VHH binders against Protein HEAT-INDUCED TAS1 TARGET 1 (HTT1). Designs and how they scored, part 20

Target 1, 277 residues: Protein HEAT-INDUCED TAS1 TARGET 1 (HTT1), of Arabidopsis thaliana (Mouse-ear cress) (q8lfw5)
Amino acid sequence: MESLLECFAITDGKCHPDCLKANNEQEDYDACQSAALVAVSLISSARVIFKIDSKYTEYSPQYLVDNVGKEEVEGEMDQPSCQYTVGNLLSYLVENVWTKKEVRQREMDQQRREFTVKDCFEFAFKKGLPRNGHWAHVGCIFPVPPFACQIPRVPMKGEVIEAANVSEALKLGMQQPAAARLHLFSPEFDLVGEGIYDGPSGNETRYVGLRDVLMVEAEKIKGETVFTVQICYKKKTSFVKVSTRSMILPLNGDDESQVTEPACLLVDFCIPRFSIN
Key: E = the ipSAE of ESMFold2; O = the ipSAE of ESMFold2 at other seeds; V2 = 0.75 times the mean of E and O plus 0.25 times the DockQ between their complexes.

## First folded at step 8 (VHH; framework vhh_7sr4_2)

Design k6 (from j1 with G100S Y111S; at its last look DockQ between E and O 0.89; V2 from the best seeds 0.72)
Fold by ESMFold2 at other seeds, look of step 8:
Structure k6 (fold): chain B 277 residues (1-277), chain A 122 residues (1-122)
Amino acid sequence: as target 1 above (277 residues)
Amino acid sequence: EVKLVESGGGLVQPGGSLRLSCAASGFTFSDYAMGWYRQTPGKQRDLVADITSGGYTYYGDSVKGRFTISRDNTKNTVYLQMNSLKPEDTAVYYCAKGRSYFSWRPSAFDSWGQGTQVTVSS
């Protein structure tokens, strides 16, 4: 059974070339992939920090992308097509792999399903997560087979802890790295360099949207608490210092991603807090 | 002019205890994480323990359960209580100042003291 499960890890945990090509051709930002990547990074970090994992263990972001927000079908795991058998494997291979069927349905499903880092944590606490090598390319290039439910998952129990203000966010960050979302404005974010990002500055500002970030550091600079976040933007991962005093006022606009009320640049702080059984 | 002055090192038998102190000056002590590192000749400095500005503590695996880091913001001092000492704990111990309230990034500490020798031998 282990040998058959590893059929889906065709590159020994590396992404399939076609999946890498598709990813490189995607637009700059995919909200579901972003949330999943941040979530597994924080889960891995927290589990090492609190000694639940003895070493840093990578969990599958693709499992989250494939499964968060999907309704569980009663009895699906018990159906004959969901059993990990030679016949079901062969049928899957004939219908999906050997005919080189492309996984277009998954991208349409993701466009209709949007989820946050918090949603990823809640899902992980309910369902557990497979290690990255066990779910590396399932669903990326090939349709998720019915028997994927038999892939082992590490059980996880815990709760999501959120912060409503800077003081609470600081306390979360002292315990472990935290998730947050950052309001991005162009050109200000592109020009921040080594400085402090303080949001929109004038009449040529354009709202880019929210981005999931890892809050990893906080320091006092000239009397202000300033958070440092790790962000991937325009395919470049960097650390950026973010003002906590800057407020974003509502802007006239018809984009649902626009800020509708005064807000800090960083919002939606949360961490996964694991339970000990 | 950040100044970190370690004290309390010395020679101790296996199973013994020592308490290291680090007196800090030249900065607002309560705004920064503090830490203890140690170094054996020919090796890089290893993190022993650190403590955030808010009092959250973290320990290296080799000292967990035996060492306790603490801080006293009224005395601008960070401590390392070292119990159940073993010969492999022999090293120079350095007090370190963080650049921030807390950090999960590499290179989180930007200032060190000159160190104090701890020797555990029979």
Scores: ipSAE 0.678, ipTM 0.842, lowest interface PAE 0.6, mean pLDDT 79
Fold by ESMFold2, look of step 8:
Structure k6 (fold): chain B 277 residues (1-277), chain A 122 residues (1-122)
Amino acid sequence: as target 1 above (277 residues)
Amino acid sequence: EVKLVESGGGLVQPGGSLRLSCAASGFTFSDYAMGWYRQTPGKQRDLVADITSGGYTYYGDSVKGRFTISRDNTKNTVYLQMNSLKPEDTAVYYCAKGRSYFSWRPSAFDSWGQGTQVTVSS
């Protein structure tokens, strides 16, 4: 078993060449990949902060992408192809990694469902996570190996803690970085530099959607609480200051005659709180 | 104008204790994280401890278990209780004000005091 783990570690999370090509040509946004990346970043951070891991340890976001929301199949681990053997590993590598295989992208796309960062935390607490070197890169399109259920996973115990408002979100953020979702508007978000993102500002605003973010700082600027979030947008990772004031958000992007309930630009705050003992 | 005034430094024998204080003014103290750094000649400033506006504390590895940071929002003062002092703790200790309630990013502190010398004699 050590030699098989070493084979996965040597690949260093590398995907099949066709998967790497497809991933590089992906749209700039994939909700499942986004949620998985934020979730593992927060899990790694929290585990170091609370000294559960002695050093920063990367966990596999691809494992979350491949497995969150799927039902376990009775008896699956009993099949010969599901055994973690050199032969089964080689068969998987030959079919999916070392040879060209592009037909399977459509099958994988059809099998995926959207999930949230909270779903990822709950899954991790239930099933644990493998280290990043033991599972393929995020966005790889080749199928999950039949023996995947036997890949070693780090067990994780804890609960998801949510915040209902800015005051509660502040309290969560003081303990560890927190997940949230950000309502994005164009062109306002593209034009914010080192300033504060205030959301929609005029008639030409277009709603882009929600994006998963890491809330890493909170400060008072001119009497208002402002959060700093890390966000990946258009394949670029940056830190952005975000207003916390309540406002009417034109979420469907149509004219001003379409009104919505007052909301904040940042919503769905949560953290993974680990059980230390 | 932000003003941070350290006090409580001095000479002490190994194994002794000191309590540093930092009186803060010129800002709403309860809205900001506070911290203590120290600097030995020829080295960069090193984090000793910090405390968020909400009271969560964090310590450098070399002082954990021996030092305690605390704050009194009524007196606008942050403290560093230093127990079991060692010659390695000899340094200038600086009070620092954060720009934020908390931060998980580098460069979280933007204002500094003049420092107070702590010397642990041989």
Scores: ipSAE 0.649, ipTM 0.821, lowest interface PAE 0.7, mean pLDDT 80
ESMFold2 (binder alone), look of step 8: mean pLDDT 82; pTM 0.829

## First folded at step 10 (VHH; framework vhh_7sr4_2)

Design n1 (at its last look DockQ between E and O 0.65; V2 from the best seeds 0.66)
Fold by ESMFold2, look of step 12:
Structure n1 (fold): chain B 277 residues (1-277), chain A 126 residues (1-126)
Amino acid sequence: as target 1 above (277 residues)
Amino acid sequence: EVKLVESGGGLVQPGGSLRLSCAASGFTFSDYAMGWYRQTPGKQRDLVADITSGGYTYYGDSVEGRFTISRDNTKNTVYLQMNSLKPEDTAVYYCAKGRGYFSWRSFGDLSAFDSWGQGTQVTVSS
């Protein structure tokens, strides 16, 4: 086999150089990548905790980024070019990886739909997920390969369980880590350090937005339940204690301006509950 | 003042069984994870079993399948049923109180616990 097959070793566990450059130049936050990363982390964790996987198994967040929210194209997968073969892989690599098609990456990003962690769980339960090693070999390339339907996926059965409030979220977190979204305010979040993040303080507060987080601890401090979440913010992963106090949040949301309701800093709690039988 | 009192330790022959109990007081028992750890002289405390406030259990590799942790929130007591005991299980067994309801980031680590009992000796020999 020829030197072209040596490029399989270059892409094995590695991204195309143009993909790496574009990824490193991305803004600090990408909602789709964030949701996919949180979802895969929780899926991997839950499958080990409930002994569905015998060891911690990494699943592909890139597969979720590439496929969640996309309509299926009926009949497209019957064509010879859609088969997962050495020849089709080489043709894909020549056409899309080795020809340095940078403009195409931008076009693919603009076609993507936004999605949530819940959407990722629902997708995984319907379609399954490939292991990170399988998809990662070609998953750095922006156009989805025509033969993607042939890449092995681990089937997954289960349902998404949501919590309506902090008390329900606490019960979910006692069994496995949970997903949530955190309302971020600047500069308060940047200054929290080892303390408890209490949200807006009034003076020069700016609403940053919602961020996907992993709820990994819960404790009672001075009579109040406090959750610890893992969050990636400004390209740094950290653990932050978050108040569960109900409060009126200055979100600058026009749809909510006519009725102001108390809310918590953490919302949208959910877990993937796998079916064992 | 948190107080954890272990009982049920003793001398047992290989293949035998013991049941350890830990009576807890001084805190709201159902709000906290609990655990059992053991220590052999000259070594670090080693995880035996953890149980969250909601009843999820986790075991050290060397005891999985032989030991069972459980809790009774009405009696403020955590238990360790130890079956098929081996000489390697000889140690001082400590009851531990977690820092809160659960900790997945510290799961299995000593840092997940903030209070300890005095320990009870388990000796497995013929």
Scores: ipSAE 0.659, ipTM 0.802, lowest interface PAE 0.7, mean pLDDT 79
Fold by ESMFold2 at other seeds, look of step 12:
Structure n1 (fold): chain B 277 residues (1-277), chain A 126 residues (1-126)
Amino acid sequence: as target 1 above (277 residues)
Amino acid sequence: EVKLVESGGGLVQPGGSLRLSCAASGFTFSDYAMGWYRQTPGKQRDLVADITSGGYTYYGDSVEGRFTISRDNTKNTVYLQMNSLKPEDTAVYYCAKGRGYFSWRSFGDLSAFDSWGQGTQVTVSS
């Protein structure tokens, strides 16, 4: 039972540390880091809940950031520089972490692309994940080391299960914490406090965008289903109650609201369902 | 008014079985998670089993494989089938009503529950 209480240690943690480039930019948001953090939290939680891991085990979000969506070349990992050795690790650190070069920054920018929590789950089911201690954080701007294929990874088998509506999302949440994305509006989200976040409320509303969240509770309040999500926003991790009502969301960037079809504040619900036995 | 009434406790020999029942009233039973907890004198209440409103179940490590929680939403009743009982299972067993459909944030924590029964004594001795 104490192992289950540890399921949410990572969901109650701090946002990923800033990389050097992000330290010079206030409120910088990296969707790939957010998706990776949510994905490993849910993988760790599901594996303890379903007794696949005997205790809460942290997996590497940085491995996901570095590797999701990238193609591997045949035979490259057989070279001596691709072996996981102390010498190769030190050479990588000297060449890429401790010695900064402008041309390497441009190469690392080519490796930064958008991916979702679902993409992270699919990658994990295909390639497995290393434990957090086996893949050190080297920042979000450094290239993947040549010996990456040699790092021990925990194999994972399963599938991604999605929900199209609130009723289906409830069924997913009853099994384990679920991923979702939340439409954020300013200033409403900043002002919600202990209440229920209801989204846009007037002409001064600004759409901030989608944020990856962890759905961890559900209850009925005044006849409506309300989900509690964990979110990292403006470098602060918190729990927020979110309305599941359909509403018109002003998603364009103008000061005026655009009329669209009704939508919910929470979308893209999914869980990683591991193969059991 | 929320009411939870446990029954089925008693004295049993080691290796025996008991079935606890908890009759619930005063709320929409199918909208809430339910649970069983137990308490030995001088100790905190300990999770025995939890069941979501949809019927998904979870067990404490010391009872897994031996105990089974179930619910009947047509009778507003949650059950605990206890098999292969051991002297260390001796405790007061409490039925509990959750605050909503589920809470992973508060899982296994007493704060996940907002209503409790008066408890039923289970004694396992030879």
Scores: ipSAE 0.660, ipTM 0.801, lowest interface PAE 0.7, mean pLDDT 78
ESMFold2, look of step 10: ipSAE 0.594; ipTM 0.740
ESMFold2 (binder alone), look of step 10: mean pLDDT 89; pTM 0.907
ESMFold2 at other seeds, look of step 10: ipSAE 0.633; ipTM 0.783
ESMFold2 (binder alone), look of step 12: mean pLDDT 89; pTM 0.908

Design n2 (at its last look DockQ between E and O 0.09; V2 from the best seeds 0.00; counts 0 for: pae O 7.3 > 2, grease 25.8 > 24.2, SAP .689 > .668, placed apart)
Fold by ESMFold2 at other seeds, look of step 10:
Structure n2 (fold): chain B 277 residues (1-277), chain A 125 residues (1-125)
Amino acid sequence: as target 1 above (277 residues)
Amino acid sequence: EVKLVESGGGLVQPGGSLRLSCAASGFTFSDYAMGWYRQTPGKQRDLVADITSGGYTYYGDSVEGRFTISRDNTKNTVYLQMNSLKPEDTAVYYCAKGRGYFSWRPYGSLAFDSWGQGTQVTVSS
């Protein structure tokens, strides 16, 4: 089966037009897709850095999008259509990729779920991840195939390490890439340019929400720690310097009267820590 | 200001070897990933190799087993040892400074924020 999947991965790599269209229509911000992309990037990077993978190996973010947060039904594995066979693979492709288009696209658009980068790591440590080529060609749209639980996955053993604050996040970021979420305010974020994003600063500030980011650099500027993060926002990827000072954030745009505890613009720091054995 | 200066390029016969060097200044060299990219006319830059701040290495498929990236933090220099050279290795080779400790593979060359001027490597009889 691996040979068949590799054949799909090493050939032209073209998906059915509806699979490609569905992927393109998900170019808007999607918290679940963003979390999955950050998670696989960190997993791939950490596994190479700590010599668990001998070379950079891409894992499937779509597998995470399709499966994180879903409960496995007992007995599902025993059905003939749920077995991972060449016949079932081809039947799935004919039935769901090559012959069913617009209804499936609408179902896919309506089935978005919420999960975090941490959830993705926990899922990966429990279930493993398929390599990107293996899943991308089979499950490039919803729904997932019935035999999805039997698609070969790379087992992953480890734990999620979280940091409670900036000081601990800095220690983790010196070892390997780290994830965080960024409190995003408009128009301040849109206007930061090459400066340091300091969050809300004016009368017209509007809270946009949290965005998953990759923390790639830390430096001292005027005695303060500043992180550089990779973020995809409004379909543009960029690297932005972010203040780590503690501040009161107006997170409820409709209720600005609430007093909140001081917080940083960057929160929810975590890394995947693989077991080395 | 960040400055990257490549050297060591030249003309080599097939099967030969070259060692490229990239002298770096203007930043704390030991805190950043470094990389080598190459470009042939009419194509975008391809990753040849990179190395994390901690010394972990990654290679493009076409050069793995033949090329070796290394770094010397005492000299602020990154090297590319190129063995068993082939005509397909002919290109301009660029040194690159990463944005942080690691190269972010999903973002390719965008994971690097500073580039040298390049050094020509030509493999021909």
Scores: ipSAE 0.014, ipTM 0.327, lowest interface PAE 7.3, mean pLDDT 74
Fold by ESMFold2, look of step 10:
Structure n2 (fold): chain B 277 residues (1-277), chain A 125 residues (1-125)
Amino acid sequence: as target 1 above (277 residues)
Amino acid sequence: EVKLVESGGGLVQPGGSLRLSCAASGFTFSDYAMGWYRQTPGKQRDLVADITSGGYTYYGDSVEGRFTISRDNTKNTVYLQMNSLKPEDTAVYYCAKGRGYFSWRPYGSLAFDSWGQGTQVTVSS
């Protein structure tokens, strides 16, 4: 089995052309992929920082995309097509890796699932994660093989730690990089450059939505705490300084009469805290 | 005006120990990460260790397990305990002030913007 997984690892940088074409035709933002990518980055980072992994180890974000939120089926692993055998691997490879296959069904299935970075952490603590090389090739190629549940997973034990406010979030970020979600407004976010993103500024503001981010820095600027986050937006990854000032946000439009509670631009701070012994 | 004053350097035998101190003034010490760097003549400064404003630490590979960085926010002082010293640890050691509370990216807001004058550490028979 490890030999065939090595074949997948050898082609790790190359996906099936139909997967690449379908991914390139996807909308700019996919919430499931975003949450999974942030979660895996933080899991890998925390495991090295706390010396659970001896070296930086990449885990599969595609495994999270494929499996978070799905119910387990008792006895599924006992079916002949679900068994991890050379025959089943070869049949899958012939039908799905070496032979052209459309990926529309995978895209439709993934569009119906919604989950957060917190959900990804909880899943990882419950089920473990495969290393990226072991799953990434298989997950890139749809449909997911029925024997995929037999692929080895690294068990993980821990809990999700959340922050209720900026002061708590600062404390989390000092231990390890943290997840958060950022309220995006156009055109303000597109125009921030090297400055501080401070959200909506007036009449022409449009709410884009929430985006998963990595909180990686904090500093004091003009007496206020400012976080730096890594964000992928419009297919570009960048670092942006974000105001922590509480404000009334026009989340569903610019009608100020419908804005309710003051909020920060960054919300839903959390980290994965692994059990260490 | 930011001021960083190192002390505690000197000559020590291989296998010995030293403790460096850096007294800081001119800024709110508890709001900033601090670090220790070292430099041999003609070379760039290399990170030895850093410590966030909240006390979390990172070490260069060559010193991990042997050196310990710590801070005392009541005395505005950062320390470097150096154990099991080797001749290759010989250098001028500099105290540095970061720009922010913490950073998990290279050369981000933890980039050091102020430096002390340095203290010589020499490990030799």
Scores: ipSAE 0.578, ipTM 0.761, lowest interface PAE 0.9, mean pLDDT 78
ESMFold2 (binder alone), look of step 10: mean pLDDT 83; pTM 0.831

Design n3 (at its last look DockQ between E and O 0.65; V2 from the best seeds 0.56)
Fold by ESMFold2 at other seeds, look of step 10:
Structure n3 (fold): chain B 277 residues (1-277), chain A 124 residues (1-124)
Amino acid sequence: as target 1 above (277 residues)
Amino acid sequence: EVKLVESGGGLVQPGGSLRLSCAASGFTFSDYAMGWYRQTPGKQRDLVADITSGGYTYYGDSVEGRFTISRDNTKNTVYLQMNSLKPEDTAVYYCAKGRGYFSWRDYSGLFDSWGQGTQVTVSS
């Protein structure tokens, strides 16, 4: 069993060409995949920083996409097809990875639940996560295998810590990278370059929405605190400096009929704080 | 004007100890991360230790357990206590000022000011 599982590690990143193409043709933004990718990045980083992992260890974002928000099923571990055996693993691989098999993407999308980075952390603390090599091939396919509950997971203990404001977010970021969400405006975000993104700037501004980001730096520029975040946007990963000033954000459609309160471009700061026994 | 002045370098026997100091002026010291880097001739500068404005410390693999970085915000000074010194620790040691409070990116451009360096030589 261990030798077959090592073959999964060897084939890590070697998905069927149709599976790779399907992933590459996904929308510019998928909230569940975005949250899962940010969550595993932060978990991996925190575990190395606090010396829980001896080296940087990648965990499966696809496992989060497949399982966050799913209800537990009683007796699932007792079913023959749910057992983690060489036979069941090979049957799954033959049917779903090594042969051409069409799967209706829309039917699988209707089974998904929406979730956040915080939900991913809570799930990981409750259920643990498999290493990327243990789930990587399965993660390229859409049907969840019956034996998924038996796949080895790294246990994780901790809690989610949130920050209510910029000052508290600074304190979290000094300990480890943090998750946040960024309000995006077009064309301002596309035009920021090496400067500081300061949000909407005029009559031609469009609100794009919120995006999950990793907050990785903080500095004082011209007397103001500025965070640097890592963001994946339009299939490009980049680092962007973001203003922390409060401002009126044009998120709704009718400012004259409602009073809007000042908000920051970065919101929903949180970290996964692992327990040290 | 930012000024960083290192002191405490010198010649020491293997297994010995030294304490480096870096006096800082020209900026609000408590708002910035500080660090120590070292350079052997012809080589790139290597991270020795880094300390955030909040006091969290990080060490290069070759010095962890032997070196200790610390800071005194009342004296605007950052220190590097070096114990169990080895010939491989021979280098010019530079004090560095960070651009901000912290960074989790791995690049040397994050530090924007450097001292002139102090020589540490470990030999018998």
Scores: ipSAE 0.523, ipTM 0.677, lowest interface PAE 0.8, mean pLDDT 77
Fold by ESMFold2, look of step 10:
Structure n3 (fold): chain B 277 residues (1-277), chain A 124 residues (1-124)
Amino acid sequence: as target 1 above (277 residues)
Amino acid sequence: EVKLVESGGGLVQPGGSLRLSCAASGFTFSDYAMGWYRQTPGKQRDLVADITSGGYTYYGDSVEGRFTISRDNTKNTVYLQMNSLKPEDTAVYYCAKGRGYFSWRDYSGLFDSWGQGTQVTVSS
């Protein structure tokens, strides 16, 4: 069983070309993929910082995309098709990857689930995560193979720690890189450059939505705490300074309650705190 | 503007101890992470330890368990207690100022200002 996993590692861990093509044709933003990518980045970083991993280890965001929010089926691991064998793997690859079945399966998939970075951490603490090379090459396509339940996972123990406000978020960020979500407004975000993103500024402002971000720096500028976040937006990864002022955010033009509810541009702060064991 | 002055270096036998101090001025000390780096001739600077504005500490692998970084915000001073010193700890030790309360780019801190350094020599 281990030799087949090493076969995928020998191919340099690259996804099947059809999977890469499908990923390139996705819309600019996918909330589930975004949450999974942020979660694995923070898990990898924290595990090195707390010396749980001896070196930086990449874990599979695709495993999270495929599995977070799904109910366990009792006895699933006992089914013959669930066994991780060379025969089952080859049958899956012939049927679903090399014959381009992925397009058909994608059209028959259930409604897409929504989950957060917190959900990803909780899932990882419950189920563990496979290394990226082990899941990236078997589960690159939407149809999850029946024997996926047998793919090795690194067990993880810990809890999610959250912050309710900027002061608490600063304390989390001092311990390790932290996750947050950022309210994006167009065109303000597109125009921020090297300045501080201040959110909505005028009559032409349009609310884009929330985006998962990595909080990587904090500083005081003119008496105000400013976080620097790493964000992927329009397929480009960048670092942006973000204001932490409380303000009225016009999240929707038709929801007067949201316009009157002061909020910060950054919300939903959390970290994965691993247990020492 | 920013000034970092290291002191406390010197000559010590293997197994001995030293305590380094770094007096800081020209900025609001309590708003910044601080760190210690060391450099041997012909080599790149290595992280020894850092401490965030809030007092969380992180250490390089080679000094974990032997060195302790601390800060005193009332004296604008960061300290490095160095125990169980080895000949390979011989280096110039630099105090460094971070860019803000913390920085985790590439998960390790980035520092933008340095002191002149203080020599630590561990010889049998």
Scores: ipSAE 0.530, ipTM 0.758, lowest interface PAE 1.2, mean pLDDT 78
ESMFold2 (binder alone), look of step 10: mean pLDDT 80; pTM 0.805

